# Designs tried in a protein design chat: VH-VL binders against q0atu2. Part 13

Target 1, 119 residues: q0atu2
Amino acid sequence: MLDKKARIRTSREYRNVFEKGKRLSGRFLIIYYVENALDNNRFGFITNKKIGMAVIRNRIKRQLRAIVREYQGQVKNKHDIVLVARAGIGKSSFEGMEKDYIAIMKKAGLFARNANKID

## First folded at step 1 (VH-VL)

Design d4 (framework fv_dusigitumab)
Fold by ESMFold2-Fast, scan of step 1:
Structure d4 (fold): chain C 119 residues (1-119), chain A 119 residues (1-119), chain B 111 residues (1-111)
Amino acid sequence: as target 1 above (119 residues)
Amino acid sequence: QVQLVQSGAEVKKPGASVKVSCKASGYTFTEYDINWVRQATGQGLEWMGWMNPNSGDTGYAQKFQGRVTMTRNTSISTAYMELSSLRSEDTAVYYCARDLYEGWYFDLWGQGTTVTVSS
Amino acid sequence: QSVLTQPPSVSAAPGQKVTISCSGSSSNIGYNYVSWYQQLPGTAPKLLIYDNYKRPSGIPDRFSGSKSGTSATLGITGLQTGDEADYYCGTWDYSLSAGVVFGGGTKLTVL
């Protein structure tokens, strides 16, 4: 589980990321991301009805949060990042989602080797 | 002390319904999903479904669809599982278990509730 | 007819090593992390391993896990009589009708 402080929770905060952020598309994921003025990263997750039934969408949200949590120490500090699941994600493997996430985060320049270091 | 405490043993007749409770303590009830898993005498573990105590969202195994209902009361940190149209093959120990909603593993289990269906 | 296949029983002497296999398919183990649970007689299951190989706090390092392709393995070294239990693997299945699936369980006897 992600800490409360690491989650985007309000519609206003999601709107800010969508309107002011940059967008990168992967195979199964789209990320929207913007630098924030906080001391930490925050993540949001969007799954829509076209992915499938509630059971599938909720499973995907859990898997995405698990992936984000596993790699949170590698993410450059001070960013708001929203992950939007594409319709085809329901047929993806967990490894496929994980690889897609890593690839798009690297392309965005959001991964740093020293992300776990506290100054 | 972090724990899940379940209601006591039940004896029911075929065709009746049973409602098992699972009271959480020692952690924030709404931050973790609750799953229900049953085990017939001498048999393996069988997953029944999950419930998100914050939203009330549920997902049920197809075998139990139409017979099971999972609910909660957040004011008393209690989850419920109701199984209707009971048959002799529903005789089992029923467990509630906490899921870190990002991880698909159960790190905390209730003690179990024995439900016996007899004529 | 469990979705994940485990041997029904395994036995070894105190101090020995045992391995318990868990075989699935691309829709479950092939996609997903595997967990392992220990169930002592008359008790609720207890988490031993999560995310294929990680141990919760309080689980000794003589318990280990691994995954290769569509199969997972639980290893137990330095066997003790207190390890007599049923062991279950578990994972998420991508099938619409499955959800969380468990292996059929393996009864470990320490002789």
Scores: ipSAE 0.007, ipTM 0.561, lowest interface PAE 13.1, mean pLDDT 84

Design d4a (framework fv_dusigitumab)
Fold by OpenDDE, second read of step 2:
Structure d4a (fold): chain C 119 residues (1-119), chain A 121 residues (1-121), chain B 111 residues (1-111)
Amino acid sequence: as target 1 above (119 residues)
Amino acid sequence: QVQLVQSGAEVKKPGASVKVSCKASGYTFTEYDINWVRQATGQGLEWMGWMNPNSGDTGYAQKFQGRVTMTRNTSISTAYMELSSLRSEDTAVYYCARGSDEFSPDAFDIWGQGTTVTVSS
Amino acid sequence: QSVLTQPPSVSAAPGQKVTISCSGSSSNIGYNYVSWYQQLPGTAPKLLIYDNYKRPSGIPDRFSGSKSGTSATLGITGLQTGDEADYYCGTWDYSLSAGVVFGGGTKLTVL
């Protein structure tokens, strides 16, 4: 799991990202991202009931956290990033989710220049 | 019945813009993505992008980035696709299509009747 | 030219079985669900198969879909004259930019 300091936890923190951040839409994910004043990145995850039952939503969150954790060290510093799961993600493979994450993060320019991400 | 009804044929000059409408009925408009697909005469299908009627979020094919705008008016359950800087190669039948369900937004189960857009000098 | 590759044409006599292949890559069919569409002359496409093998209501079971690796196949049994149409496969792709891609289409002729 992500370290607590690497997680967006409060409604206020989420609201700040939604109101001040930029938005990009992928196949399964919408990301909201904004620079923060910290020395670390923070990630938030949102799944709504439209995705499916709680067990499904929780599974999706676990999978997204795993993906984010895997690539966390290659993301540009000082960003708050919220991942919003879109409809259909429940049917996606883990690899599909990963590719969508990579694609959208690349488009957002959030990976470090030396990051080696292969689609 | 569930259906998508598109606006009529358009004839445009190169450099102009065209805006095609797609009115949904028979279902909750905001619950399904609207996709746009075009097809030149005698050619295959070409996906242009998707639009979520609830949030207004969009995703465009790279080929149309900067030239296409997909919007909606939820009060009248209508989606719009505007394509600017038209060129002769944009001559095609343009379709709106609904995602099959919330879990298969890439499968289009309902299609509009198509709108012929002709671009000629 | 198309990201997904289909045979340009197939033909068979009424009552026979035909298959239409759709070849992709790990960036599309490998990770995503495949859909199939039928387009009768002068009409909008019609969804035949979604999620690789599922049929929408109203689609007869003589239409079938399968997926293996980076390829998908549409099967049509008991071919009828009314099946003469263009058929397209489609799926999501990550190769260049995220988006839906279609095969080049296959013209099915009923002899």
Scores: ipSAE 0.098, ipTM 0.769, lowest interface PAE 3.3, mean pLDDT 90
Fold by ESMFold2-Fast, scan of step 1:
Structure d4a (fold): chain C 119 residues (1-119), chain A 121 residues (1-121), chain B 111 residues (1-111)
Amino acid sequence: as target 1 above (119 residues)
Amino acid sequence: QVQLVQSGAEVKKPGASVKVSCKASGYTFTEYDINWVRQATGQGLEWMGWMNPNSGDTGYAQKFQGRVTMTRNTSISTAYMELSSLRSEDTAVYYCARGSDEFSPDAFDIWGQGTTVTVSS
Amino acid sequence: QSVLTQPPSVSAAPGQKVTISCSGSSSNIGYNYVSWYQQLPGTAPKLLIYDNYKRPSGIPDRFSGSKSGTSATLGITGLQTGDEADYYCGTWDYSLSAGVVFGGGTKLTVL
């Protein structure tokens, strides 16, 4: 999956993104994002009990990490980004989650010029 | 039928503000973004911003940041665009337009009929 | 001035074919889907093409789209007098002011 350096791991780091960051909502995802002082992007993932049982939440988390990894080269450098899954995400297809991620990242201005062509 | 119906023409003095409405019908209002696009007489299309009617989130073109506010009232399926500190250069037809779906913020499949805003001294 | 470049005008006779170009850069057309719009005099724009080449329901197959590199093309075959209109390309732009950008428009005259 994502390298250790590309993951937000501590509650303090999550709180920083929530307190200082901007927020945008999509259909299945909410992102919180803020510029960091590092040389790389870091991602966090939150799946709440409202999504469903642990097996569903774990599947969603794995799929979101896969999506983020696939598009990581297109994300503007030096950002901390937390993805929060909304309740309805449990009924979404992988493609639906992927499309929502792309749309919300575009709207946030976080996708870079070197983004892979969507064609 | 899916449609967006806008408020009527406005005449304003420089320095005033104008608020244009856009009422949606025939679809679930909260499922699609509303975009605002303007067109000065004899000129091309100029995108002003997008508004997510479910969340209220917005994104504005840099040229209009600080002067434009996009809002909605979900109980009446209506979007609003308010432009302040009006100048003669703001004289244009203002359109609301639906993003083709929430995954395509750059394709507008349904358009309002347009609202003419004239700014004159 | 528009971010995407279109020829200001194009003309052809009824029954003929015309193409309208739209040129951009890597931050817009190069990375994103392109849409095309038709605007008849005194009316709101109408979506003709989305996702580079797809037609909405109700748009005849005389209208086609394509994209190569940082340029897109709208093709119209079997021209009719009712096709006289302004045509605009549009796409997302990933540059500093991320948002939707449009071409300057092309006036099609059917002679």
Scores: ipSAE 0.036, ipTM 0.701, lowest interface PAE 7.3, mean pLDDT 86

Design d4b (framework fv_dusigitumab)
Fold by ESMFold2-Fast, scan of step 1:
Structure d4b (fold): chain C 119 residues (1-119), chain A 121 residues (1-121), chain B 111 residues (1-111)
Amino acid sequence: as target 1 above (119 residues)
Amino acid sequence: QVQLVQSGAEVKKPGASVKVSCKASGYTFTEYDINWVRQATGQGLEWMGWMNPNSGDTGYAQKFQGRVTMTRNTSISTAYMELSSLRSEDTAVYYCAREDSGTWELSFDYWGQGTTVTVSS
Amino acid sequence: QSVLTQPPSVSAAPGQKVTISCSGSSSNIGYNYVSWYQQLPGTAPKLLIYDNYKRPSGIPDRFSGSKSGTSATLGITGLQTGDEADYYCGTWDYSLSAGVVFGGGTKLTVL
């Protein structure tokens, strides 16, 4: 699970990322991102009702948090990032979501210089 | 160079199904998603969904969920859109469009010429 | 009917300037980038503007785009008869009808 300080929690904070941030679209995910004035990264997660019933949406949220947690050490510091799940993500695999996340984060330039190396 | 060529006009009765094809050329078919957009006579553009030609994954607009199926055949670089349980309201021109992966938002950089589907008894 | 609101028609003489508005809400234009499409009579749409203001290769600088709040604007200067077409704005919408949404279209007449 992500620490509380690493989560975007309020509607005002989400609005700030949406209004001031940049957007990049993947197949299962859309990210919105902006630099923050904090000493850490914060992540937000949005799953809409088109994904499926609550149990599916909650599974997707848990899986996305797990993916973000796994790769958090590779993300350039001081960013607020919101992940929005697209319709159809409920039928994707964990691996498919993970690959989409890595691709969009690299495309956004949010992974640190050596983050994508397998040692 | 990039071209999307669609199948010819179809006339169907209510309750039937129609399958429209979209043959891609001039680029690597599996690297760009294909979207489907329709336009009823005298009306605007309506998005139906997307299909990833590499994986076969799809996402459909809620209005068409359960009635539309989007597939592909990578050996002939062709995308398909099948719409079932046709109604008179489905009378429209159906377009396939290539999604530009380099943009921040979904944008459609190349379009097929359109396929007219008429549903009448 | 349309999620994004455009004027149904605009008109101007050759050589003049015209602007076409596209009004949405926080769930679409307010959060997302806007694309514009030109549809000449009897043809498929063609991408004119993406990411609010960027032009694809081959689109002249007479066409421009901008966005403010929940509205976007397409500007066309130096109007030519060949610009007569329907123009559509488009973006993503995060409401219950999440997906690509288009404006109702604007018919441009050059007389």
Scores: ipSAE 0.007, ipTM 0.568, lowest interface PAE 12.1, mean pLDDT 84

Design d4c (framework fv_dusigitumab)
Fold by ESMFold2-Fast, scan of step 1:
Structure d4c (fold): chain C 119 residues (1-119), chain A 122 residues (1-122), chain B 111 residues (1-111)
Amino acid sequence: as target 1 above (119 residues)
Amino acid sequence: QVQLVQSGAEVKKPGASVKVSCKASGYTFTEYDINWVRQATGQGLEWMGWMNPNSGDTGYAQKFQGRVTMTRNTSISTAYMELSSLRSEDTAVYYCARGEPLDSGFEGMDVWGQGTTVTVSS
Amino acid sequence: QSVLTQPPSVSAAPGQKVTISCSGSSSNIGYNYVSWYQQLPGTAPKLLIYDNYKRPSGIPDRFSGSKSGTSATLGITGLQTGDEADYYCGTWDYSLSAGVVFGGGTKLTVL
């Protein structure tokens, strides 16, 4: 569900986010994030074997891409962001994943909490 | 040198609990999963579960659900495995072993503790 | 009972070659990477092979691994008396829950 230009696609690009990025943990998600030199955000998704078999991991990836796509307009531009699903995510609801995503993105300062305030 | 060092042998009565420790050194404790594997005398390896020291996430083998708890203390790079409601068939050597938390596949357990003998007897 | 099937024993003379099989199903070996462990008498297991065929540093190339379908094989060439040990295969399994399963072990005797 994400435009291909908004996806982290190579192992080199994932490695850059892990090596240079900041980390923040939520209930079901961990994010790693770093500013990029592009004009857009890119997202990566890691759902390792500890979550469950491929059908569950693919469902989680699909749901996370849908959530990211829904909120991509609120994300501050020029970031590479990798979402790592925690083991417990397989038991979460779509709404639970969505709330966790919003909470961690706001806490990371990647959403504009005070967009309407005058500086 | 990368190593895992476990606590000493335990003798317990049926119904008791045992808590085995596993102290890591020579690497960043939070970068690798810790697995727990046991082996009864003359028997094969039996996986009990994994614990991610960074997140605290765990996964337990179905057989041990409700009886096992895996925790850690990151300030002293130590993992713990507590097994409750002990039975005679829990008599075994218990091992901790290092895995990989962020792999996209299973890369095996490359560093093992020396083992802790737990004997359950009346 | 073990989820993965290994022969209980195998034997050969020094300098010879042996292979140890490990058979599973689609929910384990068929989908996942296989690891192999050596356990010398009275010691903790030691990783020999991970990701089906890769060797950790310090493991000689006499040890090799392969995987085909739902089966894996450990090969040992140039057999030495110090290779007498129990050998276990291991992998992830999704049939009951996401977890690691081991084969029942194979006792290698070097005659």
Scores: ipSAE 0.007, ipTM 0.603, lowest interface PAE 8.8, mean pLDDT 85

Design d4d (framework fv_dusigitumab)
Fold by ESMFold2-Fast, scan of step 1:
Structure d4d (fold): chain C 119 residues (1-119), chain A 121 residues (1-121), chain B 111 residues (1-111)
Amino acid sequence: as target 1 above (119 residues)
Amino acid sequence: QVQLVQSGAEVKKPGASVKVSCKASGYTFTEYDINWVRQATGQGLEWMGWMNPNSGDTGYAQKFQGRVTMTRNTSISTAYMELSSLRSEDTAVYYCARDTSEWGPEYFQHWGQGTTVTVSS
Amino acid sequence: QSVLTQPPSVSAAPGQKVTISCSGSSSNIGYNYVSWYQQLPGTAPKLLIYDNYKRPSGIPDRFSGSKSGTSATLGITGLQTGDEADYYCGTWDYSLSAGVVFGGGTKLTVL
């Protein structure tokens, strides 16, 4: 998945993004994002109980990490970004989540798409 | 058939606010973002912002930050754009346009007919 | 001033070919797809080209688009009097807090 360096790991770091960041909602995803003082991007993922059972939440989290990893090279550098899955995401396809991620990142000013994705 | 139908012409005094509506039909209103684009008389197109009708989230061009508010009423499939602290330079035709939320760039295939807003003393 | 630069006007005779340029930077055209719009007097803009070169249903193949580096071009062949209009390029600019930007527009006159 993502390198350790590219992950938001502590409650304090998540709190910083929620308190100081901007918020933007897509169909299946909400992102919170803030510029950081590092030389890289960091991502966090939240899948709460409203999405469904643990097996569904774990699947969604893995799929979101795969999507983020695939498009990481196209994300504007120096940001902490938290993805929060909405309740309806459990019924979406992988492609549906991917399209939502691309659209929301583009609108947030975080994403300069290339015709050729990382993979 | 997709249609975006806007409210009628408005005449406002400097310092007032104007609220333009855009009623959508022919598709599921919450599936696509609505953008607002204006055009002053004899001038080019100027993007003002986007509004997500599902969430209510918005993004505004820097020039309009603090003066524009974009909202919606999902029960009547209608988007709104309110511009405050009007000046004569705000005299323009205001368009709503449906965004693409598919994988790909933002472009506008469906436009409202436009609402003329005249700001005069 | 617009972020994307277009010539203010262009003219050609019926049956001729005309091209309209749109110049930007790496933060807009360089990394994003370009769209083109036709606007007849008193009407809303009409999408002619999206994704650099694609035409919506109903747009004749006389209209074409291309992109190279930080510039895009709209081509119109077999020019007709009904093509007299303003033409605008548009794209996404991530350096301006993620906004859509348009060119200043080009008035096409068919002589």
Scores: ipSAE 0.008, ipTM 0.640, lowest interface PAE 9.7, mean pLDDT 85

Design d4e (framework fv_dusigitumab)
Fold by ESMFold2-Fast, scan of step 1:
Structure d4e (fold): chain C 119 residues (1-119), chain A 122 residues (1-122), chain B 111 residues (1-111)
Amino acid sequence: as target 1 above (119 residues)
Amino acid sequence: QVQLVQSGAEVKKPGASVKVSCKASGYTFTEYDINWVRQATGQGLEWMGWMNPNSGDTGYAQKFQGRVTMTRNTSISTAYMELSSLRSEDTAVYYCARSGELFDTSGDFDYWGQGTTVTVSS
Amino acid sequence: QSVLTQPPSVSAAPGQKVTISCSGSSSNIGYNYVSWYQQLPGTAPKLLIYDNYKRPSGIPDRFSGSKSGTSATLGITGLQTGDEADYYCGTWDYSLSAGVVFGGGTKLTVL
């Protein structure tokens, strides 16, 4: 559901984040991130085939996009950020993925203000 | 430019363990998964598992679960595959192979090591 | 036993064309891209085809791939004696867990 301009779309753009970016690992997610020269943030999502069948990967990708969308206002502007799902993510809950995302983003110093969680 | 160079041949007795190394060069080691595939003499290819050199995450074929361990040392761009409780049927050439996809693995392996012969005999 | 079914052998004369089939199921070929490998005697396998039909740099266009439903095909035209090798198809399989499976291999003889 993210705006088209907020998505990393090409293999070249993904490669740039991996080559130049920093990496932080969470329980279910790894993020790679680098400053960009744009006026907005862009997000990429990788759910490797090793996670499972397409239906599981598509569910996870949709849930990750929803999480990123909910918190995009808290992310420091001008970054390209790629979220890579770890193999164990297929067994996680939506809340578990959300908590992991918030923890990683805070640790990376990418949140402009504290993220709020409702539980 | 891209190369995977494996350790030399091993001869083991039943019940022993073997650890094969695979040294990568010519690319960023952490960006591509390493897979292990074996081939017994005159037989076909058998996939053993994948290892993500960035995270250390692994996935093993069910047949090898509990007997195989795949690790890496990123400081020397080297992947390892250790197979324990060896049996005569484990006699094979063991290959490391790089996933062809930077972001995802479709089961294509674009570069292969030269292979390591492991002989298990009493 | 291999999960993907290939004919054990195929043969043809120099200059002719052969096709090698690879049959699977919905849990593997039906969901996923297929790759093909050439293994010359005494050597490691070499990637010939990935993503069903794409060739890596250096692979001549006389090698081609296709996929329909749960089956894939490798085509080789203009056969040369240097094409004598074992050929394997491969793909992901989700029937028990996510993993890679190979066909049993096809020995190509150029007579």
Scores: ipSAE 0.012, ipTM 0.610, lowest interface PAE 8.5, mean pLDDT 85

Design d4f (framework fv_dusigitumab)
Fold by ESMFold2-Fast, scan of step 1:
Structure d4f (fold): chain C 119 residues (1-119), chain A 121 residues (1-121), chain B 111 residues (1-111)
Amino acid sequence: as target 1 above (119 residues)
Amino acid sequence: QVQLVQSGAEVKKPGASVKVSCKASGYTFTEYDINWVRQATGQGLEWMGWMNPNSGDTGYAQKFQGRVTMTRNTSISTAYMELSSLRSEDTAVYYCAKGDEVTYESGFDPWGQGTTVTVSS
Amino acid sequence: QSVLTQPPSVSAAPGQKVTISCSGSSSNIGYNYVSWYQQLPGTAPKLLIYDNYKRPSGIPDRFSGSKSGTSATLGITGLQTGDEADYYCGTWDYSLSAGVVFGGGTKLTVL
């Protein structure tokens, strides 16, 4: 699981990523990302109501956090990264979401190509 | 089968813009990135950028930033690359190529046949 | 001009073996998979090798790839006159905030 200090928590912090950051879209995910002045990476997660009811949105958030945690060590240090789930993600498999995450992180230059699961 | 077919040769004056098309067939157009690569006569391959046909997102090589625009029309499975403020050194063959980053694979396959762009005063 | 270094030319006789090197750094070959492309005169490039050593359907096993550290190698055995072409290596480079880089190309002559 992601530690509390590795999470983007406030609307001000999300706004900073959206205003100063770059944007990249994958099949199921959009990321917004910017370098931070901290010693660590921070992640934010947005699941819009268009994805489905709270139960589905909460499942997606848990799965995305698990994916991010598994590949945490492969991410270049000192970045704030917000993951936004697209419509249709609720029907994807865990593996499908994972592959999309790896692909977009590599395109962003934030990720080693040979990322491995912790487990 | 899986194919990319490009528009025909273009001759342009310095300062003009050129827009090259790349029509995809035989696969789901929105699932794979389109990359653009150029090659001047007798020279090597030079990557220009990638375009995600699902989202419209792009990434451009720094050399072309501000002069290149990559777009698509999903209803006709066609990608476009527009290069503005043309100079003589932009004379080259321009290729589109299907990428595989969405599936965690590497390499460009297939490539379009190429479009020759000649910039001449 | 290229960030990946290849020899400009190599030559060998029919039936012989040749190797073409591609040298980079930790931000490109060191972290990433390498692809190799063959370009016959007057044609578009064709993918020969992806993911360091894998061949697409239709590519004969005379073509092989390998990677060690920050260098990659394309091997061609049983050389044929139809192998005369330019060969390019390519990979991602993270120092460019994600971008594709190619080697300068190697002209293979089969004498």
Scores: ipSAE 0.007, ipTM 0.584, lowest interface PAE 11.8, mean pLDDT 84

Design d4g (framework fv_dusigitumab)
Fold by ESMFold2-Fast, scan of step 1:
Structure d4g (fold): chain C 119 residues (1-119), chain A 122 residues (1-122), chain B 111 residues (1-111)
Amino acid sequence: as target 1 above (119 residues)
Amino acid sequence: QVQLVQSGAEVKKPGASVKVSCKASGYTFTEYDINWVRQATGQGLEWMGWMNPNSGDTGYAQKFQGRVTMTRNTSISTAYMELSSLRSEDTAVYYCARDIPESWSGDTFDYWGQGTTVTVSS
Amino acid sequence: QSVLTQPPSVSAAPGQKVTISCSGSSSNIGYNYVSWYQQLPGTAPKLLIYDNYKRPSGIPDRFSGSKSGTSATLGITGLQTGDEADYYCGTWDYSLSAGVVFGGGTKLTVL
């Protein structure tokens, strides 16, 4: 799981990211992101009903959390980031979601170049 | 052929609980989420929450958190909405409605129950 | 406490055209699709439009939908007395708890 400190928890915090943040769309994901005044990153996750039945949405949310956790060392510090799953994500593989996440985070300028040496 | 049939009208005193049922037919009950929406006389629509009949997962509108419980019995294709600590302002028609999960970015309620009138008065 | 704003009423004569607006914000209409519902007196709501502009089977092409930015519009042409009803827009909202929000409703009166 992500550390408690790394999670967006309140409605007010989600609202701040949506209304003041920037938005970028990938193939399967949309991210909303804004710099915060904290010394850590925080992540939020939205999987709405248009993705598919609850079993699919729950799988997607679990897999997205695992991807974010795996790559958290590459993310530039001091950002609140909300991931919103797009309708087509239910048809993607884990690898497809992972590739989309990496691509959109790079496009947003949120990945540190030398955070780790793993390709 | 798709039909949602709700239980009959209820009259309750303040502080009581009410449990409304919604029986589905004409489709595979476990494949589509059931939503609950209420409407006070002469007022607009107010979404209360969704319930997944396959998993039992729920999501409730913030206003109803702690007072609403949405459940189902898959053996009889029936969804339930229980609202506790009733107040006079809970007097409304309560609807169940079937959601199509694959609507584009917004939920769509394609079939609705006929509504259940709940009156809260002393 | 409607999250989406609609005019409370609109009126026109038979055969005319009306439009009903629905205004929101970036957390709802701005990033989600909009649905429209018709409610005739004494009945449950009926789906008219989903995904901004799509009609379910059985809905005549006199009903149309569109979306621009944080606002959506329902258009009704060739008005009939049977169109007299309340109309509601609806969408997902990500800002508070992630759920469905509705407009306050618009009463359409046909003379």
Scores: ipSAE 0.006, ipTM 0.569, lowest interface PAE 12.8, mean pLDDT 84

